# Designs tried in a protein design chat: VH-VL binders against MKRN2 opposite strand protein (MKRN2OS). Part 9

Target 1, 223 residues: MKRN2 opposite strand protein (MKRN2OS), of Homo sapiens (Human) (h3bpm6)
Amino acid sequence: MHCAEAGKALIKFNHCEKYIYSFSVPQCCPLCQQDLGSRKLEDAPVSIANPFTNGHQEKCSFLLRPTQGTFLREYDGRSDLHVGITNTNGVVYNYSAHGVQRDGEGWEESISIPLLQPNMYGMMEQWDKYLEDFSTSGAWLPHRYEDNHHNCYSYALTFINCVLMAEGRQQLDKGEFTEKYVVPRTRLASKFITLYRAIREHGFYVTDCPQQQAQPPEGGGLC

## First folded at step 22 (VH-VL)

Design E4 (from C5 with heavy chain S55T)
Fold by ESMFold2, last read:
Structure E4 (fold): chain C 223 residues (1-223), chain A 124 residues (1-124), chain B 112 residues (1-112)
Amino acid sequence: as target 1 above (223 residues)
Amino acid sequence: QVQLVQSGAEVKKPGATVKISCKVSGYTFTDYYMHWVQQAPGKGLEWMGYINPNTGYTKYDPKFQGRVTITADTSTDTAYMELSSLRSEDTAVYYCARGGTYDWYEGDNAFDYWGQGTLVTVSS
Amino acid sequence: DIVMTQSPDSLAVSLGERATINCKSSQSVLYSDNNKNYLAWYQQKPGQPPKLLIYWASTRESGVPDRFSGSGSGTDFTLTISSLQAEDVAVYYCQQYYDYWTFGQGTKLEQL
């Protein structure tokens, strides 16, 4: 499906005293041209986890996407991000200057934070009702939208805190939720985007292997 | 040093109510869930419920729902478990146990500190 | 409701030998988002409360000897005592804390 094929998987392997990143283990090392099929890899290749998922296949989740375009092709790391909450059917409830939208599409490449944690799964039965009732209150009319204090993010976090209160859990401070759960995921996504685009442009990406940085200078061209 | 000290053994008649205390020291009482666990003679362990001592929020195993009440007194750092309509099958040792924190993410945890246990005997 | 089943119900092991206790859950207790198994092991001696040995399936609680180890994932878990000592004679319980808190029926470990 188009949602599952937005980007390619990433692989990291060690060769020529370097970390080499690519979409697959190539037949030959891109640095020294030695045949890798002869089992000359120092460590087993590592798959790099894809931080993006199809948000419409996520239930009861907080989603992030770029307001415009997609993460892998267009996002520059500084443009606006939009957020929403999925119901149990993959419909994304999100608040903007146009009020609450219920999107069945457009979130196919998203960062997802699951909201139902262990010992909270009983909430799934009431999730759709709670989310709809919350969303049809007068608090989220289009005219009440405000960029700093009454926006897509405050809509999502306020709903999360309603659920947490109903489950007897600690309320989430806005700053705490952002720094502990959102920022680490966006930073991981930014690193992944950088690698992905470099590999797409050049066929591979290379960094120094941390294990080798403390050794005497070695010629880097022969593997 | 973390300590959970329970009230002494009790003998009750069928249909009565028992209330067991669990006084804590060595940690902040309101930072952790307090759980209660039943162990019938020669049997295994059975979770009864918990309280968030900070808010008073409780959750119970359906097996005990309607008969168990868990409370907390933050002025004395003491949790209580009350079991009503006692039956002979309620003869057991009852433990309080410290659980995890209230954090939404990874707050729940195993029970790292336990009270010494309180034997309740329901004499027919 | 997650049911925990231990095997064997009892086990006799000579001092210095390996003891292995198995625990099976009726559904997975692995939370994929943090890749952690919500599974604990307890030791209980007569007249004493349970003592936590292992949590998150394989993390040893502070003060627990290195001869105790936990392994497994998803639905199948193992507690291993690499070299049995006399003080290890006890009943052992597994517990899941993924959805509610349920215990296995216990495994009595005896000295041969």
Scores: ipSAE 0.585, ipTM 0.798, lowest interface PAE 1.6, mean pLDDT 88
Fold by OpenDDE, fold request of step 26:
Structure E4 (fold): chain C 223 residues (1-223), chain A 124 residues (1-124), chain B 112 residues (1-112)
Amino acid sequence: as target 1 above (223 residues)
Amino acid sequence: QVQLVQSGAEVKKPGATVKISCKVSGYTFTDYYMHWVQQAPGKGLEWMGYINPNTGYTKYDPKFQGRVTITADTSTDTAYMELSSLRSEDTAVYYCARGGTYDWYEGDNAFDYWGQGTLVTVSS
Amino acid sequence: DIVMTQSPDSLAVSLGERATINCKSSQSVLYSDNNKNYLAWYQQKPGQPPKLLIYWASTRESGVPDRFSGSGSGTDFTLTISSLQAEDVAVYYCQQYYDYWTFGQGTKLEQL
C-alpha cells in the first residue's frame, strides 16, 4: 500500500488570486468556500508530477534515496542520501562499508536520473556486463570504503565515468555531475516534499500568484 | 571542417558483394557514431545500420540483417559498409552519415554530416 | 518500428509564400525525462546528400536560414518555410531517432 502514494501527483489551481495546491481539486475553494465547478479554461488545474519513482522500475539509472526513511515522510533535507545504479532489470548496485550490494528492493521511492536515452541500444545491451565487471573489481571491496572519498557517490560517479570513457566521452568531476544532473532533481524534489507535507497536514497549501505585471495600458492612440 | 568522403560508384552482378568506404576528417572519428543509409532511385531514405567506431558495436535494420556488415578502421578514420548477396533491388545510392554519441542528457542522434553518396548498380 | 508519415507527398508554392510540411509518427517520439522530441528534418536537393535542417523538432542547425522552423510535439510535427526561396526547391524528409532511425517518405517541394 505504501508504493501507491509515492506516485501521486499534486494539483495546482488558481482561486482567490492565489495558487492553491492539493491532492485533488476540491469541490469548494478552501479559502472562500465558493464552488470550483464552473472554471474558465484559463483556470484549469495543473498537475504537478511526482518527482519520485520506484527505482526498481528505472533501467540504467542513477538513483538517490534517503539513507533512512523516505523522502516524503522522514527526510529532513539534511540527512545523507544513498546512491545507486540500476541495471536493465531494476537491480540497484550500490556501495557501502559492506561492499557492493545488489538490491532487489528498498528503492521504491527514489530520485532517478536516466543514464541512457531511449535510442541507446548498444549501451543497454552492454550495461549489465559493464556494471557487473566494474562492481566486481577490487577497487570496491568493503575495507576500501571511506566515508569522505570512497563512498556510494564515488562508486556511481566512477562507473559513469568508466562508461563515458569507454564511449570516448569526457569524464565528469563530482562538481560538474552534481550541478548538472543531481541538483536540478533534488531541488524539484525539495519543493515537492514541502508542498506534499503541507497538503498532508493542512489539506491544502497556498501561495501568492506572481503579480502579472500590469502591462502598461497600451497608450490609447489618440485618433 | 567536417568531411565525409565515400568511395566511387560500383557496378556489381547479382549475388556479388560490394564494400563502400567512408573516410572522415575534421573531427575525432571515435567520438561519433557512423550510420549508413540506402536510397533507391527516386525513393526515400532508409536506415541500414550504424557502428560505434570506438567500441566496434554495430546494429542493423532487420531488413539488411545478415547481408550488411559495418566496420570501422580507427587508424585510417574510415568506416566501411559491406553488402552481400546483391539483388537488383539493392541498386541505390548509399550514404554514410555522422550521427550521435553517448550523451544521456543532451546528445542528439540526428545526422549532421553526410558523405556525398556512392551509387551501387546491380545488373546482370 | 515507428512509422513516419509525411503530408503532402508533393507541394507547389509560389516564391515568397509560406510552405508547410507535416510529419506524423505512429508513436510518440517525446522523451519524458528530458522533454525532447527525437525528430529531425532534412533537405535533399537533386544529386546531393540530405542536409540537416532541424533537430529536436524545433532546433535549427547551424547555418540554416531563419525562414526554416520546426514545431510540434509527441506525434505531430511541422516544418515551415516562412517565405519560399528558389533555392528551397527540394525533397524534405522527417526522421525520428527515438527508436532506431526511420524516415518519412519525403515531400517534394516545387516552385509554382
Scores: ipSAE 0.669, ipTM 0.861, lowest interface PAE 0.9, mean pLDDT 93
Fold by OpenDDE, last read:
Structure E4 (fold): chain C 223 residues (1-223), chain A 124 residues (1-124), chain B 112 residues (1-112)
Amino acid sequence: as target 1 above (223 residues)
Amino acid sequence: QVQLVQSGAEVKKPGATVKISCKVSGYTFTDYYMHWVQQAPGKGLEWMGYINPNTGYTKYDPKFQGRVTITADTSTDTAYMELSSLRSEDTAVYYCARGGTYDWYEGDNAFDYWGQGTLVTVSS
Amino acid sequence: DIVMTQSPDSLAVSLGERATINCKSSQSVLYSDNNKNYLAWYQQKPGQPPKLLIYWASTRESGVPDRFSGSGSGTDFTLTISSLQAEDVAVYYCQQYYDYWTFGQGTKLEQL
């Protein structure tokens, strides 16, 4: 069973009136064993992008990773997520009970939220300084760490809000930031994990095509 | 209505400095980046640099680096472009243009509003 | 720097006919994260500043007539005027704003 390398896209294709997910398009349908070579354009396989990235390659981004293990292997959907902010060089600034850490590794499988667009040069040039100055504040000393209130998430969000404020933008509360930026990506990640694990275990995953649910049963005319 | 109004035409000698103003109205000056664009007679458009009026951050095209200074006065909603060590090749129309803003999704944007342009003539 | 190249340099089109201007970037101006093309089109009439026509490669600016359309993605872009009007005589510029700001050399559109 080819262990799909972490970071590869999944493939979705239609056959047997089902959606079939796999790491690659098989030669034959796993359900009916028919050759998949003569596909109509309408049945073209769709690539499902891997939502996980190497966080160290994501500049000026908000990163999420499991506190323990990886999303694809060990994450159970309930475990705590650790949060960090990348600088322009992919160093991940993150806050824990040990204070602010600057990780050069360990974030190779992360959910990424870019905080800057490629053309935001002004902030890009200032980013590292801002992040460092922010991180050296006494507010983020180890002894000030609190699991519920003063944690990795509050560190990242506070920094983001400092950036927003510096740019004259409206600040975001935890709820707003989470709902707008984190939840959509974590939902996507969750779906991907489910598919990935199923495929890893069984070689493929099958779902019903949504179009088949919409045919109301032909109301048998009571003659 | 958004308006960008530039200062009038300038005639300068080589080696002199010119300072052009761009006064804005109809929007919050600090919410948008202000760009400057050069257009030599009968030539295309060349980006010179920009300022974030909110932070004062500036970036310049390397071609103009060291000679151009862009500033913003938030009290008067006015951006300035100063070009020093003027040469005959600097004879051009200079435009201020409103760019984008700090945006999480889009970042900087196209230039949606332009000043009327300021002709600078550099002649001996 | 991303180099923008327009083609043709000049175009003469009859009234009511379609005008097509191409713009090519030296590298992709498509940002994968938001799937947006950082490309704009401007119209410049003599003695006037440029006017924004299209941004994000295909979004028409407010007040721009429907006859103007932008298409393309990545490195190849097209401005189309479906039916040339007399007032459309101008120089047109493409611009990328993906990596700083660079303009095409311009295309002069004339009436035949």
Scores: ipSAE 0.195, ipTM 0.722, lowest interface PAE 2.3, mean pLDDT 91
Fold by ESMFold2, fold request of step 26:
Structure E4 (fold): chain C 223 residues (1-223), chain A 124 residues (1-124), chain B 112 residues (1-112)
Amino acid sequence: as target 1 above (223 residues)
Amino acid sequence: QVQLVQSGAEVKKPGATVKISCKVSGYTFTDYYMHWVQQAPGKGLEWMGYINPNTGYTKYDPKFQGRVTITADTSTDTAYMELSSLRSEDTAVYYCARGGTYDWYEGDNAFDYWGQGTLVTVSS
Amino acid sequence: DIVMTQSPDSLAVSLGERATINCKSSQSVLYSDNNKNYLAWYQQKPGQPPKLLIYWASTRESGVPDRFSGSGSGTDFTLTISSLQAEDVAVYYCQQYYDYWTFGQGTKLEQL
């Protein structure tokens, strides 16, 4: 049982010399209870970018999701992540001990990395064929699956490098792809998950302004 | 220190073929795309295609596809553009230009170094 | 598919005055993932190859005088010469490199 949370917005606003995070601007400040009429905020509320998207709406993309559960509800930051590649119809090709799966659902809350860059959009015409041909080769049979060296990540990265070769681009090794493209996105996702869960549980989350340290909602309130 | 030096002007008849060279110095030839650009007399600039000199991979503008062949000789650090079945409207100055790198992310770039240009005149 | 249209086709500007050249693309050349506009400006003097002035819409190429600046995003871009010098008389081209490499038709800048 899960809910798709990819579209839910978070905001930050400044009041009582604190940054206050919530799903919407409340009628009263949760710290001092003062009415927050449309012009009583020190600064306009800032929208916090959602790092998650519905992966089935992403074309030609590298996707990450938790192997079990969803990012916002269940992910603990330490458990395994699963990866896949979308075709032009939002079907997610992913490799596991069961072979290559072609998922039409289950990736509604994903981190997405677009694989077609400027000057590569001509590849879209051949993308689905390339991905299918790659996926039906003998390399990705179920019995060939191996946790450390022949897994969902190596499947996805090998396909990416096939695309790069076909487009006359430099190949990427695992370390380079992970450090440049995956880690920055998972770092942002981790921060968002922490913030989202605190707001869901307590209605808001509070930190100090720049030059001050963050305060947890349960122990640091001004009211 | 980066220099792109092109072969000299040519006069051709309709239906002939021309091959223009672009000799590179001052950088690693195989690290950057090499592009070719046409400029007809009194007109603007039109991109023709490029080569990755390291792999030989090429891409062409559809209006030149089938008539243009871009090659590279890494032993002499020289790119070539060959245009066949010449027509009077192919009378132009042709430039080689250095493009970006081959990186998937943000490899493509504007053209920072250009050859001096090669005038090709096609007349009966 | 991306057509680049410059305006005006020609302009005359007195020395020391500001010159402004506009470029409009038929599609956005902003790549949202890196937040960069794939747009360049070139200067071409008679009998010479084009010279790169600006790339990424607003980044000045090394050796280009400070009086040249680029601005804009998405589909609308501007090249500004803050104080025209005699050596700035040239044809100016915008170019997108988001999908293929296409150039505007050129803008002839003349000294009044």
Scores: ipSAE 0.552, ipTM 0.787, lowest interface PAE 1.7, mean pLDDT 88

Design E4 (from C5 with heavy chain S55T)
Fold by ESMFold2, look of step 23:
Structure E4 (fold): chain C 223 residues (1-223), chain A 124 residues (1-124), chain B 112 residues (1-112)
Amino acid sequence: as target 1 above (223 residues)
Amino acid sequence: QVQLVQSGAEVKKPGATVKISCKVSGYTFTDYYMHWVQQAPGKGLEWMGYINPNTGYTKYDPKFQGRVTITADTSTDTAYMELSSLRSEDTAVYYCARGGTYDWYEGDNAFDYWGQGTLVTVSS
Amino acid sequence: DIVMTQSPDSLAVSLGERATINCKSSQSVLYSDNNKNYLAWYQQKPGQPPKLLIYWASTRESGVPDRFSGSGSGTDFTLTISSLQAEDVAVYYCQQYYDYWTFGQGTKLEQL
């Protein structure tokens, strides 16, 4: 089996009153040089969820990737992102100045937003036909491509809204889709990229650990 | 203050059609799905289908598909359920119930408000 | 189709005692992306429509007494009445709304 994972495992552990991030629990604390066993850590190490996935293993999903390079190695936060829609076999339909491409590779490090929600799974049997019919319409020919208003993003969102209309759901404008579903995921990805690169470059990353914890509110008075 | 008020009891012969109304007040009719639920005497609850009153989109339980038609009249804030080719086993109380909103991610939800029920008796 | 199975079909509980009703779905009703279980509980008294008690498996509907609680995840769910009151005598239904809307067969709760 070809395991095209985005990157190394990332963990967080507590030692020397600091949160220390690394790819694995090191033999010695990078701050104080003490030998680390599980009993010498204040808290058990926590695995940090990877926000990236292999897009070709995602069905019926909206994908984002950098137009050039990969998120973990090259993305600077300013470079263009490219988007596409997966069919039920993980083929990524995406629109560019070259028309609609049907990629079987190149999306192995992607942010993924599932498009079929609870009570929409009946759409899966028609998904591939709808996506193909949509993609072969005259609207998505190469010469119709325009960087600002008729691009990879408008292609994907127009298809999403066709699906939502067919399922009796509320359609979304670009601002609403971006703010509700894209931005939260890109923010998580940006934070992960920062940690990953710091660890790759310096061996670990350190932040302050809270010294006090707020008490939960009392259960409330009875009258 | 949300209210769902259904039409009165009906007595029908086998093979006939019944149409039950559900008039809403206290909320925006076109913002929520309206569902219909059957309960035969001494039996449990069975979901029949819903409508999006804003668009007219409907979804039905497959076992009722073809006999049930759900409609909405936004000018009167009234949903309707029509059941055709009535059989004696269709004798039941029928409820309208408010479902969730149409939002893509937040849409579906439990049924928070129910009509009072409409008894339909099908007798030979 | 997701089949909902309740247990027991009927139970009798003394006033002030704990009542427990179980509900099992044939498939998971947890959507991992939002971490919500699409599961509700209803109470129905004779001659009345069902009344929503719990949604999202554990969220109590407004106005429902705190003696009612829901728990569980995935396929196994529980409705608990911590101290039975006389007015709690009813039939209770679980319902999934993950894929279509299906109800359990009901559990008749009686006072011993």
Scores: ipSAE 0.519, ipTM 0.771, lowest interface PAE 2.0, mean pLDDT 88
Fold by ESMFold2, look of step 22:
Structure E4 (fold): chain C 223 residues (1-223), chain A 124 residues (1-124), chain B 112 residues (1-112)
Amino acid sequence: as target 1 above (223 residues)
Amino acid sequence: QVQLVQSGAEVKKPGATVKISCKVSGYTFTDYYMHWVQQAPGKGLEWMGYINPNTGYTKYDPKFQGRVTITADTSTDTAYMELSSLRSEDTAVYYCARGGTYDWYEGDNAFDYWGQGTLVTVSS
Amino acid sequence: DIVMTQSPDSLAVSLGERATINCKSSQSVLYSDNNKNYLAWYQQKPGQPPKLLIYWASTRESGVPDRFSGSGSGTDFTLTISSLQAEDVAVYYCQQYYDYWTFGQGTKLEQL
């Protein structure tokens, strides 16, 4: 059974002085009805990068997902978000009021931030041990969970900073990590969700081309 | 005005130890990695290792591991490289070079400032 | 470890002519997440330390003349001097900084 919508491509193309977004290049321009299949596009279509990935296929990564549901189907921009860290086998370690969970499923549509950067790949051999030891300490017991100061996010960030210290790197505070690395990705995800849902509902989505200057149509024809 | 000023040339016998200094000015010494590079006469460049002067963290190329020690003195803004058990093959010019910052994501970078070099000659 | 191989080993070029130096890495030095190639080019004259010319494969260091340019991605890179000047006679090195720091063997550029 294949009920998921994951992996569907989005494209952008330029026609009628507009940017048009769709799942594929249509036979005819949805605005002017001109045939597009005969090399009539001004520019080659551009693929829109999918900001979501299967988190269980990501190694040593910070993952973000909605606490309930999925980004593409259910997320409304206001729902709670949950975070976790993958080990080298795609098991997602995450902290909640029930303590540290080690999920083998449930993160198939995630925003992912790779935590090992160039010149840090030697850490990969020790990652699973460090993550497990960190997770079994008394700091992450269920009763210590607190929504504002001792939560899923602080768990993940504290582990990230342990890794950075071991690699001789600058540690990050919550504001810095969030603004530099999380927010840009959630902003792209929000835009992608909007495009995806509009295309699913209406077949396409349209925005103005910022560089275009309007000119009168020649002979009063269509675009 | 960034400057890296190294100690002067040295002549050593086989089996001896040499310690080269690299004094910095014109930037915050503890904000950047300091690297050391070997260049044998008429030969290319070989990376030896680096130090984070802020924490003392070091990393070495395996081919120098066990013979090289890199240190930093933040009170004098000076990095040091010590090479022990010298052999004739260690005759070379040694450079200090400023690397990138410690930033997690895009801190690493090329070497934008270099010391003038220190010739070490190992002969009997 | 990542091995950097330059070609040619030496090159003679007339003043005003184009010089082209190639560098090949044994592994990709492109980090897909930031879309940057961790590759640099240096110039070294006799008795002097290396001087940084290009970083991120194609970004010219401040104060480096426009005639120097870098190109390429992944494993294949090129340094181009569009119009050779007498002061450009030197040895040129490529360097990767993706995993450790390794240099090519150098290319000696001479004036014909």
Scores: ipSAE 0.585, ipTM 0.794, lowest interface PAE 1.6, mean pLDDT 88

